# Ledger of designs, part 6: VHH binders against DUF1769 family protein (duc2)

Target 1, 222 residues: DUF1769 family protein (duc2), of Schizosaccharomyces pombe (q9uua7)
Amino acid sequence: MKCFLICGSKKEPISINGTPNVVKSKYFEGDVKVRLRDYETPDEEYFEQSNDTCSIMIRGRFLPTESTLTADDILFGNQFEKPLRDVLPMGSNLLMKGLQYVDPSIEFDLYCDQPWAFSPFFATMTKMQVSDALLPMEYFEDHSSRRSQMQQQVIRQESSIDPNKYILADFCNPFFNPSTLSISIPYTKMSFSIKNYYNGQPLRYFCKTRDGNVIFAVEFDL
Below, E stands for the ipSAE of ESMFold2; O stands for the ipSAE of OpenDDE; V2 stands for 0.75 times the mean of E and O plus 0.25 times the DockQ between their complexes.

## First folded at step 1 (VHH)

Design uA3 (framework vhh_7uia_1)
Fold by ESMFold2-Fast, scan of step 1:
Structure uA3 (fold): chain B 222 residues (1-222), chain A 123 residues (1-123)
Amino acid sequence: as target 1 above (222 residues)
Amino acid sequence: QLQLVETGGGLVKPGGSLRLSCVVSGFTFSSYAMAWVRQAPGKELEWVSSISGSGGSTYYEDSVKGRFTISTDNAKNTLYLQMSSLKPEDTAVYYCAKGSSLRFLEWLSFDYWGQGTQVTVSS
């Protein structure tokens, strides 16, 4: 699998489980590191401490803009360029309930011509730390659940982003494997490939403003 | 208008068998995945089994593999769940569900549900 960082007019290869890639945009300054568990170049230090199968770790600072951005104005999620194909045999409100329980802020429209699913960046991250200094991009553990962090964010959704603070954010999970494009069904030992579902297009994770300005994107070329 | 009607629930003894039926109307049956989902008293919803539209791929929760069989009769627009070797732990309200047109979460995305049928396994 090939992975790329899209930032402004640049599209650069990402070294999976390797050196972080620099992000420099009007809205954000920092770096990003992509990790996959079952990849040819392993990151054993991260995955020995974690049951996750994938991680997009983002480190840096959101920059001041002419229009003050609130926490709710920065989104993270998926955007597709063409419709998805109906090739999977199953569906359920159960995972939607589970996903919305964990991420109450997720919004989506997956059956339009350009499907999308986004949540506020500060709400959707699995783990996040804010500090006065740039923290190392080694795996960190926090005791706050993703739901707990989202509850705090709901209370503070209108808060302005502090451009003098650094973030370390980890978007990770144990059930979706981007390298195999498979999903493990919670409470079962079953998994299903969703590769054909993407209709020959890449899987992209976008960090963007609510009004549509892309800050950066991570592209998994399938 | 979409409609899902479940029947076949009831009281059965441990080790017994029961067949649940779900008659569907208002959509092309073979175009969507269909599923059975259950909820035991005081517990969360649990996915039990799914079947793809025309093509017959079947999937089961681990605890029911080898005991339950999901099937369809496209001519009758009917989904079945044949349950054998029933255990007290299988006591739940069983719901018939139509697979969602939500592609991202298709394996757990249902957009229409029946009213449920009670299955009680007791001596």
Scores: ipSAE 0.000, ipTM 0.134, lowest interface PAE 13.8, mean pLDDT 74

Design uA4 (framework vhh_7uia_1)
Fold by ESMFold2-Fast, scan of step 1:
Structure uA4 (fold): chain B 222 residues (1-222), chain A 124 residues (1-124)
Amino acid sequence: as target 1 above (222 residues)
Amino acid sequence: QLQLVETGGGLVKPGGSLRLSCVVSGFTFSSYAMAWVRQAPGKELEWVSSISGSGGSTYYEDSVKGRFTISTDNAKNTLYLQMSSLKPEDTAVYYCATSGDYSPFWELTSYDYWGQGTQVTVSS
């Protein structure tokens, strides 16, 4: 598996479990680090403290813009260039229900010509800290599974993003297994291979504004 | 200098009502988001409700939605929690909390200033 950071016109390789990549955008200044469990180059310090199998950790600050950005204006999620191949016995409906279960704020259309699934950044992050200073890109304490719902209720359209504060956000979960290229369905023994499901296209995570400006993207070339 | 003092707790029967008050001193009330957080016997802290510094936006934990109402009186520097249709499961010490600086008010770790708490007991 190869991993890339897309920021503006640049596409550069990401060292999985290695040194963070710098993000410089009109909307955001910081860095990103991708971690995968059981990858050929291990990050034992992170994974000894967590049951997660993957992490995209984002550190930095959202920059002032001409119009005030609210927490709901920054989205994080997936966008594909071509239709997904439906290899699931029940179709993609099971995947859709799984996505809504793990992230109730998610909006998606997985059956269109360019499938997508996005949630407000501040609602979808598994863990997040806000500080006046840059925090280390290390494991930090997990929060309640109900927090995504609380975040959606308290920040959607009501909270302005403070450009003087730094965030440390961790998008992590125990469901993706990079060694088998499979996704486990929560509370079941079921898993399915993503290799054929994504129809030969890469898996990309986009951080973008609600009006469509891409801030950065992380690409997993499967 | 920032202090929060809760009052209004007590013993109430299921289906009853109580109003909790939190008097705030040491800051301009409208500048800070305020929250009610509770701790039931033997359990961890649970966020209950928040109100924005402007007082325009209110938020509730699902189990209290429709039963509890958070409000402020800026002239009195007082935060309220009006509780109705109380259940035995609402039995807890209720804390008033605020941050002296900007913080995401859905996060319990975001609150730097807490009151001493007021006991609410719902039993028949």
Scores: ipSAE 0.000, ipTM 0.097, lowest interface PAE 20.7, mean pLDDT 75

Design uB1 (framework vhh_7uia_1; at its last look DockQ between E and O 0.14; V2 from the best seeds 0.00; counts 0 for: pae E 8.5 > 2, grease 27.8 > 24.2, SAP .699 > .668, placed apart)
Fold by OpenDDE, look of step 2:
Structure uB1 (fold): chain B 222 residues (1-222), chain A 120 residues (1-120)
Amino acid sequence: as target 1 above (222 residues)
Amino acid sequence: QLQLVETGGGLVKPGGSLRLSCVVSGFTFSDYYMAWVRQAPGKELEWVSSISSSGSYIYYEDSVKGRFTISTDNAKNTLYLQMSSLKPEDTAVYYCATGGYDFWSGFDYWGQGTQVTVSS
């Protein structure tokens, strides 16, 4: 498996469990680090403290724009270039339930020509810290109840992002393993492969504005 | 030093009412947004309600809408949570919380909490 960071017209390899990759965009400056438990040279320090199987950690700040960005204006999720509808009927319901269970704020259309599933960035990040300066990209806990609050759209819309603040966000879970393309059913020992449902496409996680501007993307190629 | 002290918890029957108070010290109350969060036994910390520093923005989680009322008294540096029509599922330790930035940043500080038990 290979991992890449896509930023604008640039596509750079990501060293899984390695050093972060720099993100430079109109909307964001910072770093991205990808961790996988079941991969070569795992980050033991991180995974000794977490039961998660995968992590996309994002560090940096949102830059000033002509109009003030709100917490509702940034999205994070997946999008495919080709339809999945031909292979979806067998497990789509279970997949959708799983996604909604993990992220109640998720919206998706899996049957269109370019299937997508996105949530507000500030609602879907599993963990987040905010600081006046850059924080180290290390394991951390989040007890702020931010996610619960950010599930309310009105709160997101009325909450302006401060461009002078830095965030450390961790998108992580113990259910999905991108290295094996398998999903574990929560609170069970059952798992199923979703490899055949990707229809030969890479898995991309996009960070973008609500109006469609891509900030960066993390791509997993098998 | 920043300090949040919750009071007003107790044992009540279903349908009863309680009023929680949180006294804030060590910082200007009006400069921060305030919130109530709760943790039930065996559950994670749950957001309940938030209020902006000006009081202009008030939010509730769906399960407490129409039953709980958040308010502030800036002169007393005190945050309140009026709880009515209490249910057993409202049983939890309730914490007063505040963040340094905005709602999207979560909370940086909270108190020791006050126990609310709703039982017949």
Scores: ipSAE 0.672, ipTM 0.850, lowest interface PAE 0.7, mean pLDDT 91
Fold by ESMFold2-Fast, scan of step 1:
Structure uB1 (fold): chain B 222 residues (1-222), chain A 120 residues (1-120)
Amino acid sequence: as target 1 above (222 residues)
Amino acid sequence: QLQLVETGGGLVKPGGSLRLSCVVSGFTFSDYYMAWVRQAPGKELEWVSSISSSGSYIYYEDSVKGRFTISTDNAKNTLYLQMSSLKPEDTAVYYCATGGYDFWSGFDYWGQGTQVTVSS
């Protein structure tokens, strides 16, 4: 599996479970670190005692733009370049219903020409800390620290984002495993492979504005 | 031990109102998001509403927006669902749930439910 950071016109390799990659965009400056549980070079300290299968950890600050951005204006999630192949179309609906119990902010449309699923960046599935100074990437590395930050909401949904504050955010979950291409149904021991559904396209996580401007993306070349 | 107890259900006429309560014990209420989910007889579970531990982030399923209000009282470890303009389609068992960081570790995150019946 190969992983890439897409920021503007630039696409560069990410070292999975390794050093962070720099993000420089109109909307954000900082870095990103990608971790996978089931990868050839393990990050066992991060995944010890944890059911998380992956992490995209984002550190930096949102920059001022012509219109003031609110917490709800920054989205994080998936958008596909081609329709998903779904021979049992109700199966994906059951998975998304399960995900909504865990992340109620999630919005999606899996049956359009370019399927998508996004949540506000500052929402329930993102462990987050806001600080006057850059926090170390290791701040959320241990399971206990991630546990204690799970439901902390540091800014209100409709509040403007303070461009003078630094954010450390960890998007991690136990539901989708990019290394095995499997989805686990929340609150069950059930999982299944998505190999027949994604139509061979890459898996991308986008951080974007609600009106569609891409801030950066992480691409898993499956 | 972790437990969730729902109350406040009952029989109400269309257009009526009810307030559901969920008392949580065995964990710190303010550490977890809380949700209401419902299940009509013979139907799938349906997510209704969620609220963050701080109360700052609130979400609703489209069919209940403007009719239902979710809220918390952290001092009482209690989650509420204020339901107004009730419709027959709202008839269901209502459960409160919490998002635990260790979903697969064997925590029981669901209450026993409370029945809401909307009929003439």
Scores: ipSAE 0.000, ipTM 0.310, lowest interface PAE 11.1, mean pLDDT 76
Fold by ESMFold2, look of step 5:
Structure uB1 (fold): chain B 222 residues (1-222), chain A 120 residues (1-120)
Amino acid sequence: as target 1 above (222 residues)
Amino acid sequence: QLQLVETGGGLVKPGGSLRLSCVVSGFTFSDYYMAWVRQAPGKELEWVSSISSSGSYIYYEDSVKGRFTISTDNAKNTLYLQMSSLKPEDTAVYYCATGGYDFWSGFDYWGQGTQVTVSS
């Protein structure tokens, strides 16, 4: 499989388990790094400490804007170019219910012409740290209340983005299996193949503003 | 001015139960989110549970789900944490916290804490 960083008009390869890629946009400056446990040369230093199979790690800061953005205004998730309704397997609703158990703030419409699934960035990131300086893009723990508190929309709307702070975020889960191109449903032994989807559409993770401005995207393509 | 006072800590054996109480004064209890946060020896603060001012939104950290229950008594301005099936890993100082949660700075007001020790 191939992985790309999309930022503005630029699309550049991501070296999975390798050197981070720079993100520079109107809304955000920083780096993105993609890790897959069982892909080519694994990042053993990371995966000796983590039980997850994949990681999209994001480091940097959100930039000042004309109108103040809040934690409710930054979204992370998937958007598809072509319908999925004719290729979704039986049990797709169970998959989405499993995702809502892990990420209660996720919103989606998988049956429209351009399917999508998005959640607030500050709620959906598995781990996140805040610092006055850039943090190393290394394994870290997050014991803060951030994830559970950011499930609450009123708290997100009250939390103005602080452009003087740096963020290290790690979007990771044990559910994506890169060897079989499948997604496992949380807390079950069920999994779904996405092989035919990769052959027809790339899988893209977008970071965007709520009003639709794309900050960057990470694309997985066979 | 705002004060939070925790009570109910102590020494218990594994599998035991404790009920922590937090009495708040100096503000209208029903206007604020309330939380329990703990700190084990030599470790950073760990959020445990929170409850919205309306009581409609209740959240738990994964390791305590099904064992701990957060509740309030608005008439008495008191927050509770009922802890059951206690494990040695639950040993910590437990703090009551309130006010708005700000991602950049956390809760506004904290109590002095109460020690919970779980050992055979």
Scores: ipSAE 0.012, ipTM 0.302, lowest interface PAE 8.5, mean pLDDT 80
ESMFold2, look of step 2: ipSAE 0.000; ipTM 0.239
ESMFold2 (binder alone), look of step 2: mean pLDDT 84; pTM 0.864
ESMFold2 (binder alone), look of step 5: mean pLDDT 84; pTM 0.865
OpenDDE, look of step 5: ipSAE 0.562; ipTM 0.815

Design uB2 (framework vhh_7uia_1)
Fold by ESMFold2-Fast, scan of step 1:
Structure uB2 (fold): chain B 222 residues (1-222), chain A 122 residues (1-122)
Amino acid sequence: as target 1 above (222 residues)
Amino acid sequence: QLQLVETGGGLVKPGGSLRLSCVVSGFTFSDYYMAWVRQAPGKELEWVSSISSSGSYIYYEDSVKGRFTISTDNAKNTLYLQMSSLKPEDTAVYYCAKDTSPLWFGESFDYWGQGTQVTVSS
């Protein structure tokens, strides 16, 4: 599969399991690395420690703006250009309940003309670290209560983003496989292919501000 | 120079109480989450409690909820941990720590005190 970074007016190829792509926007400067477990050029150092099939790792700084950015101002998720084809087997409601269990802060509308699903960035990232120095884009673990804190809107709205700190974030999970376009129901042996429901459009992950400014997007060409 | 100095540790019997204090110098206390972290003999570091810069958001490890109270005096740049109903399992070196991030707490710490020993034994 092919993967692209969309930043501003440019769309550039991403080297899967390779060199990170630079992100430079009004709101963020850094880089993004996309990893797939079952890819022709393996990243064994990462996947020896991870059971996930895909990782979008983001490293950088949120930049100063005219008003201070808070943790509630940054969203991460999916936006589609055209309607999804048909309904998911056994209803999208059961799938969405599963996704809300994994990510309680997710908001979505899958049946509109341009379907979407977004969560607060600081709540939805699987793992995050903050540092005064750029950390290497390698496997890491944390045991923080960040996700439970950042799922609370009041906490996000009071949490200012420090433009002098570097963020290392890893968006990964064991239930979605982009290579096969299958979803495994968490804590069960059930899985569903959703490839036929994408209606020929790509899968994109957007990082954007709450008021609608796209910071960058990662596109999986299906 | 940034410095955190803990005091108030000691020997106490099970069911007793102790109050730990941490005096902070070299940075503005009220700009960061502050934490108490402990290390029992032969064990890894364990986060105990955190308090936001405003004092409005307070969090505890499940095993200490209802027994420990974290608080701050921002004018004195001092963090406190009031410990009650102490158990032998609370025996550890207690460290005062500044969280790296002002966005959330408990993930990483960039400044630590020297630690103060708390021993709970009969």
Scores: ipSAE 0.000, ipTM 0.256, lowest interface PAE 11.8, mean pLDDT 81

Design uB3 (framework vhh_7uia_1)
Fold by ESMFold2-Fast, scan of step 1:
Structure uB3 (fold): chain B 222 residues (1-222), chain A 123 residues (1-123)
Amino acid sequence: as target 1 above (222 residues)
Amino acid sequence: QLQLVETGGGLVKPGGSLRLSCVVSGFTFSDYYMAWVRQAPGKELEWVSSISSSGSYIYYEDSVKGRFTISTDNAKNTLYLQMSSLKPEDTAVYYCAAGTYEFTYSGDTYDYWGQGTQVTVSS
């Protein structure tokens, strides 16, 4: 599996379970690290004691713009260029219910010609810490920190983003495994492959503004 | 391999109309998002409009919404921008752009660019 960071006109490879990639855009400065549990170069003990199979860790700060951005103005999610294949009766209903269960803030249209699913960035992150100082990328790797760490600061959707604060955000999904392209149904051991639903396109996670400005994207070349 | 060639620019009076065309070659339309991006004198690049490969997903910058219409002709591999009710503020070099990613305001997020065509709105 190959993974790429898209920032501006640049598309550069990401070292999975390796060194973070720098992000520099009009709206954000920081770095991103992608971890996969089921990968040839394992990341220490990061996934010990957890059910997560994938982590997209985002560290940095959102930059001031000509208009003040609120927490609700920054979105994180998926955008597809081709329709998703509906090969199974009721498969799309299970996927939709799974998405809403995992992320109640999610907005989506999976049935259009260019399917999409996005949530407010600050609402969708599995773990997040806001600080006056840049936190180490390994902050959530400590077992004690990971087991008891929860979102320390509730960022209300209407709140202005403070450009003087650093974030460390960890997007984890124990229900979707990019390495096997499978969905696990919450609270069960049932899972099913979604490889055929992708219709020959890569999986991309976008961080973007609500008015359509891409801040960065992470692409999994399936 | 990939080429984008813009035509249709020129001088027009306020309230007038122009149609810009971008002939694309070296790729299949269904693999790319197409966009129009402009640069006014002394200003930075400003995204104007985008259209998905299917033609179903269309976005406009707020100041042009209702006045400009983006469209494609797949048989001719051509992207169009129909501009009506033109204002002096629309004076800019208009660029055709193509990318594999969702539409953005930043010109930096597109993979391929044309050379541009000048639009001047002056009384």
Scores: ipSAE 0.000, ipTM 0.097, lowest interface PAE 18.6, mean pLDDT 75

Design uB4 (framework vhh_7uia_1)
Fold by ESMFold2-Fast, scan of step 1:
Structure uB4 (fold): chain B 222 residues (1-222), chain A 126 residues (1-126)
Amino acid sequence: as target 1 above (222 residues)
Amino acid sequence: QLQLVETGGGLVKPGGSLRLSCVVSGFTFSDYYMAWVRQAPGKELEWVSSISSSGSYIYYEDSVKGRFTISTDNAKNTLYLQMSSLKPEDTAVYYCAKDESTYYFDWLLSGAFDYWGQGTQVTVSS
């Protein structure tokens, strides 16, 4: 599978399980690394310590804008260019119910002309660390630091984003397996193929502002 | 030694109210997300509500939203769940759990909570 970084007018290939790609936009400055467990060159140090099948990790800082951005102004999720195909209400409802158990903030509409599902970036299933200095991409690979380590300060949804701080954010999950093109439903033994669901279009993860400005996107060419 | 002790369960009629309490010891209470999860007879575990260490992030399962209120008292090292307008569907053993994740429900991705309380039974019937 091919993976691409979309940032502004630029679209460039991502080296899966390899060197991070630079992200430089009006809203964000840093880099991104995409990991897949079932890939020809696996990142064993990361995946042996977790049950995740994929990871999108971003590191850097949000840049100051004319209006102060709050944590709730930054959204992360999926948006499609055209309708999803063969969406079955029972199956999709069970999937979304399961996703809401892991991310109660998620909002979605899977039946519109351009289906979407988004959560606040700072309130998703994303592991986060805030620091005065840029942290290494390997920060969360230490199993002792990944477990039970809660920051004294959690980024509040209403809080202004501090442009002088760096973030390391890791969106990871065991639910999507790109090697089998399947999604596992949380709390069940059920999984299903996504090929018909996506109707041949790519899977894109967008990081965007609530008013619609794209900060960056990661595209999986399925 | 890490310990979570739940109290406040019991038998209540539909429409009634109960307040669950969870006293924690052996860790810094305000450093972690705390959660209430429940298990009805013959059903899977269901997450009910979570609260961040700061109290700024509070989340509820849709079926309990507006009826349940999660809160903490850091001075007493205690987590609460105020339940109102109880329904027969709320019948379950309720567990207090320390979230082992770094942020926001990562415990569901890596596995279950390791420091569960013993649970408290809530029965909503006539």
Scores: ipSAE 0.000, ipTM 0.154, lowest interface PAE 13.6, mean pLDDT 74

## First folded at step 4 (VHH; framework vhh_7uia_1)

Design v1 (from uB1 with Y33A I58T; at its last look DockQ between E and O 0.01; V2 from the best seeds 0.00; counts 0 for: pae O 14.1 > 2, grease 26 > 24.2, SAP .714 > .668, placed apart)
Fold by ESMFold2, look of step 4:
Structure v1 (fold): chain B 222 residues (1-222), chain A 120 residues (1-120)
Amino acid sequence: as target 1 above (222 residues)
Amino acid sequence: QLQLVETGGGLVKPGGSLRLSCVVSGFTFSDYAMAWVRQAPGKELEWVSSISSSGSYTYYEDSVKGRFTISTDNAKNTLYLQMSSLKPEDTAVYYCATGGYDFWSGFDYWGQGTQVTVSS
């Protein structure tokens, strides 16, 4: 598996479980680190404390913009170039309910020709800290009510992003299995194989503004 | 009773050196990351340097990198900032900070600050 950071016109390899990659764009400056539990030499210090199989850790600050950004203006998720309907189980209300249970603020269309799934960054990050200083890029706990509060659009729209604050965010989950190249669906015995998806297009996680400006992307490609 | 006490500030000429200390009492020193943050007269707070709770990782704002060194001494419950090649723009009140990471609020605990003045 190959992993890349896409930022502006640059596409550079990510050393999985290794040194963070610098992100520098109009909207954000900081670092990104990708971890996989069972990939080569794992990050033992992180995975001793975590039950998740993967982590995309994002550290830095959002930069001043002409209009003040709110927590509703930053999205994180996937955009696919080719249909997924041949890989997905037959459509089900249960499948849709499962995705929304895991991330109630997620919006998606998985059955169209160019499937997509995006959620507000400040709602979808599994863990997040805000600080007056640059934080260590290490395992951390988040016991705040942030995730439940940020699920509400009105609260997100009222939450201005402070460009003088640093964030440390961790997007992590136990659903991706590197050994089987599959994603498990909560509350079902179903899983999606990503082997067929990798035939012809990479899997990309985008961080972007709501109006469509890509801040960076993390790309997984076989 | 949690207490952070900064010392070591003073008046120094450009190019000089100072060592700031922050003595911590009232909680376990190794439980939290610690930072130095400064405020010049009439300016916003500016992060200067931080150190992980383990002491293994240090971070510096670009303008001080190579001139300032953050460190800890667990036996003395003390955080240090060794400042070298001081410039007039380093003039500020320097605070040590630590504690919880409330969403949107940053560090919970701050010292009262120590004045550093760099003047010809």
Scores: ipSAE 0.011, ipTM 0.335, lowest interface PAE 9.0, mean pLDDT 81
Fold by OpenDDE, look of step 4:
Structure v1 (fold): chain B 222 residues (1-222), chain A 120 residues (1-120)
Amino acid sequence: as target 1 above (222 residues)
Amino acid sequence: QLQLVETGGGLVKPGGSLRLSCVVSGFTFSDYAMAWVRQAPGKELEWVSSISSSGSYTYYEDSVKGRFTISTDNAKNTLYLQMSSLKPEDTAVYYCATGGYDFWSGFDYWGQGTQVTVSS
């Protein structure tokens, strides 16, 4: 499996469990680090402290824009270039239920020509810290009620993003097995290999504005 | 209106082969992705294999990869599962299914199932 960071027209490789890749966009400056448990070079420091199996860690700040961005204006999720509807009926409900269970704020259209599933960035990140300075990309815990609050659209819309603040966010979960490339359905005994459903399309996680401007994307090629 | 009828199950020794068939009526394969699922005694429903509506893509559970082959005959409106190198762990009722797999409610359409027993 290969991993890439897409920023604008630039596509560069990501070293899984390695050094962060720099993100420079109109909307955001910072970097991204991808971690997978038991994948090639291990990040033992992180995974000794976490039960998670995969992590996309994002740090930096949102840049000032002409109009003030709110927490509702930034989305994070997946989009595919080609339809999935040909094979989607097999397992789609299970997948969606799982996703919705983990992230109630997720919205999706999986049957269009370019299927997508997105959540507000500030709701879907598993962990997040805000600081006046850039924080190290190390394991951290989030003890805030941010996720619960950010599930409410009204709260997101009323929450302006401060461009002077830095965020450290971790999109992480224990459900992905990088060794088998399988996903475990939360609170069930069911697991499914994503390889079984691979149709030649890479898996991309997009960070974008709600109006469709891509900030960056993390691409996983099987 | 949609009907699925599975056949081809039976008793077979380990290492043996079986071919399951599922005759569908009331719809065409082009409308649905087709799948085989199985349920062993005391176990949950398990997805086994899927084939896209176009037939262009096939997918298999890891435990059956290399041993099972899913296919369709559009002219006969029949879904097949060729099983080889059968193992006792493959013992289950096998169902042909259409539509989406729902964790809580199961598949949208499926047949009565056919029993596959692998035993020495």
Scores: ipSAE 0.000, ipTM 0.212, lowest interface PAE 14.1, mean pLDDT 87
ESMFold2 (binder alone), look of step 4: mean pLDDT 81; pTM 0.832

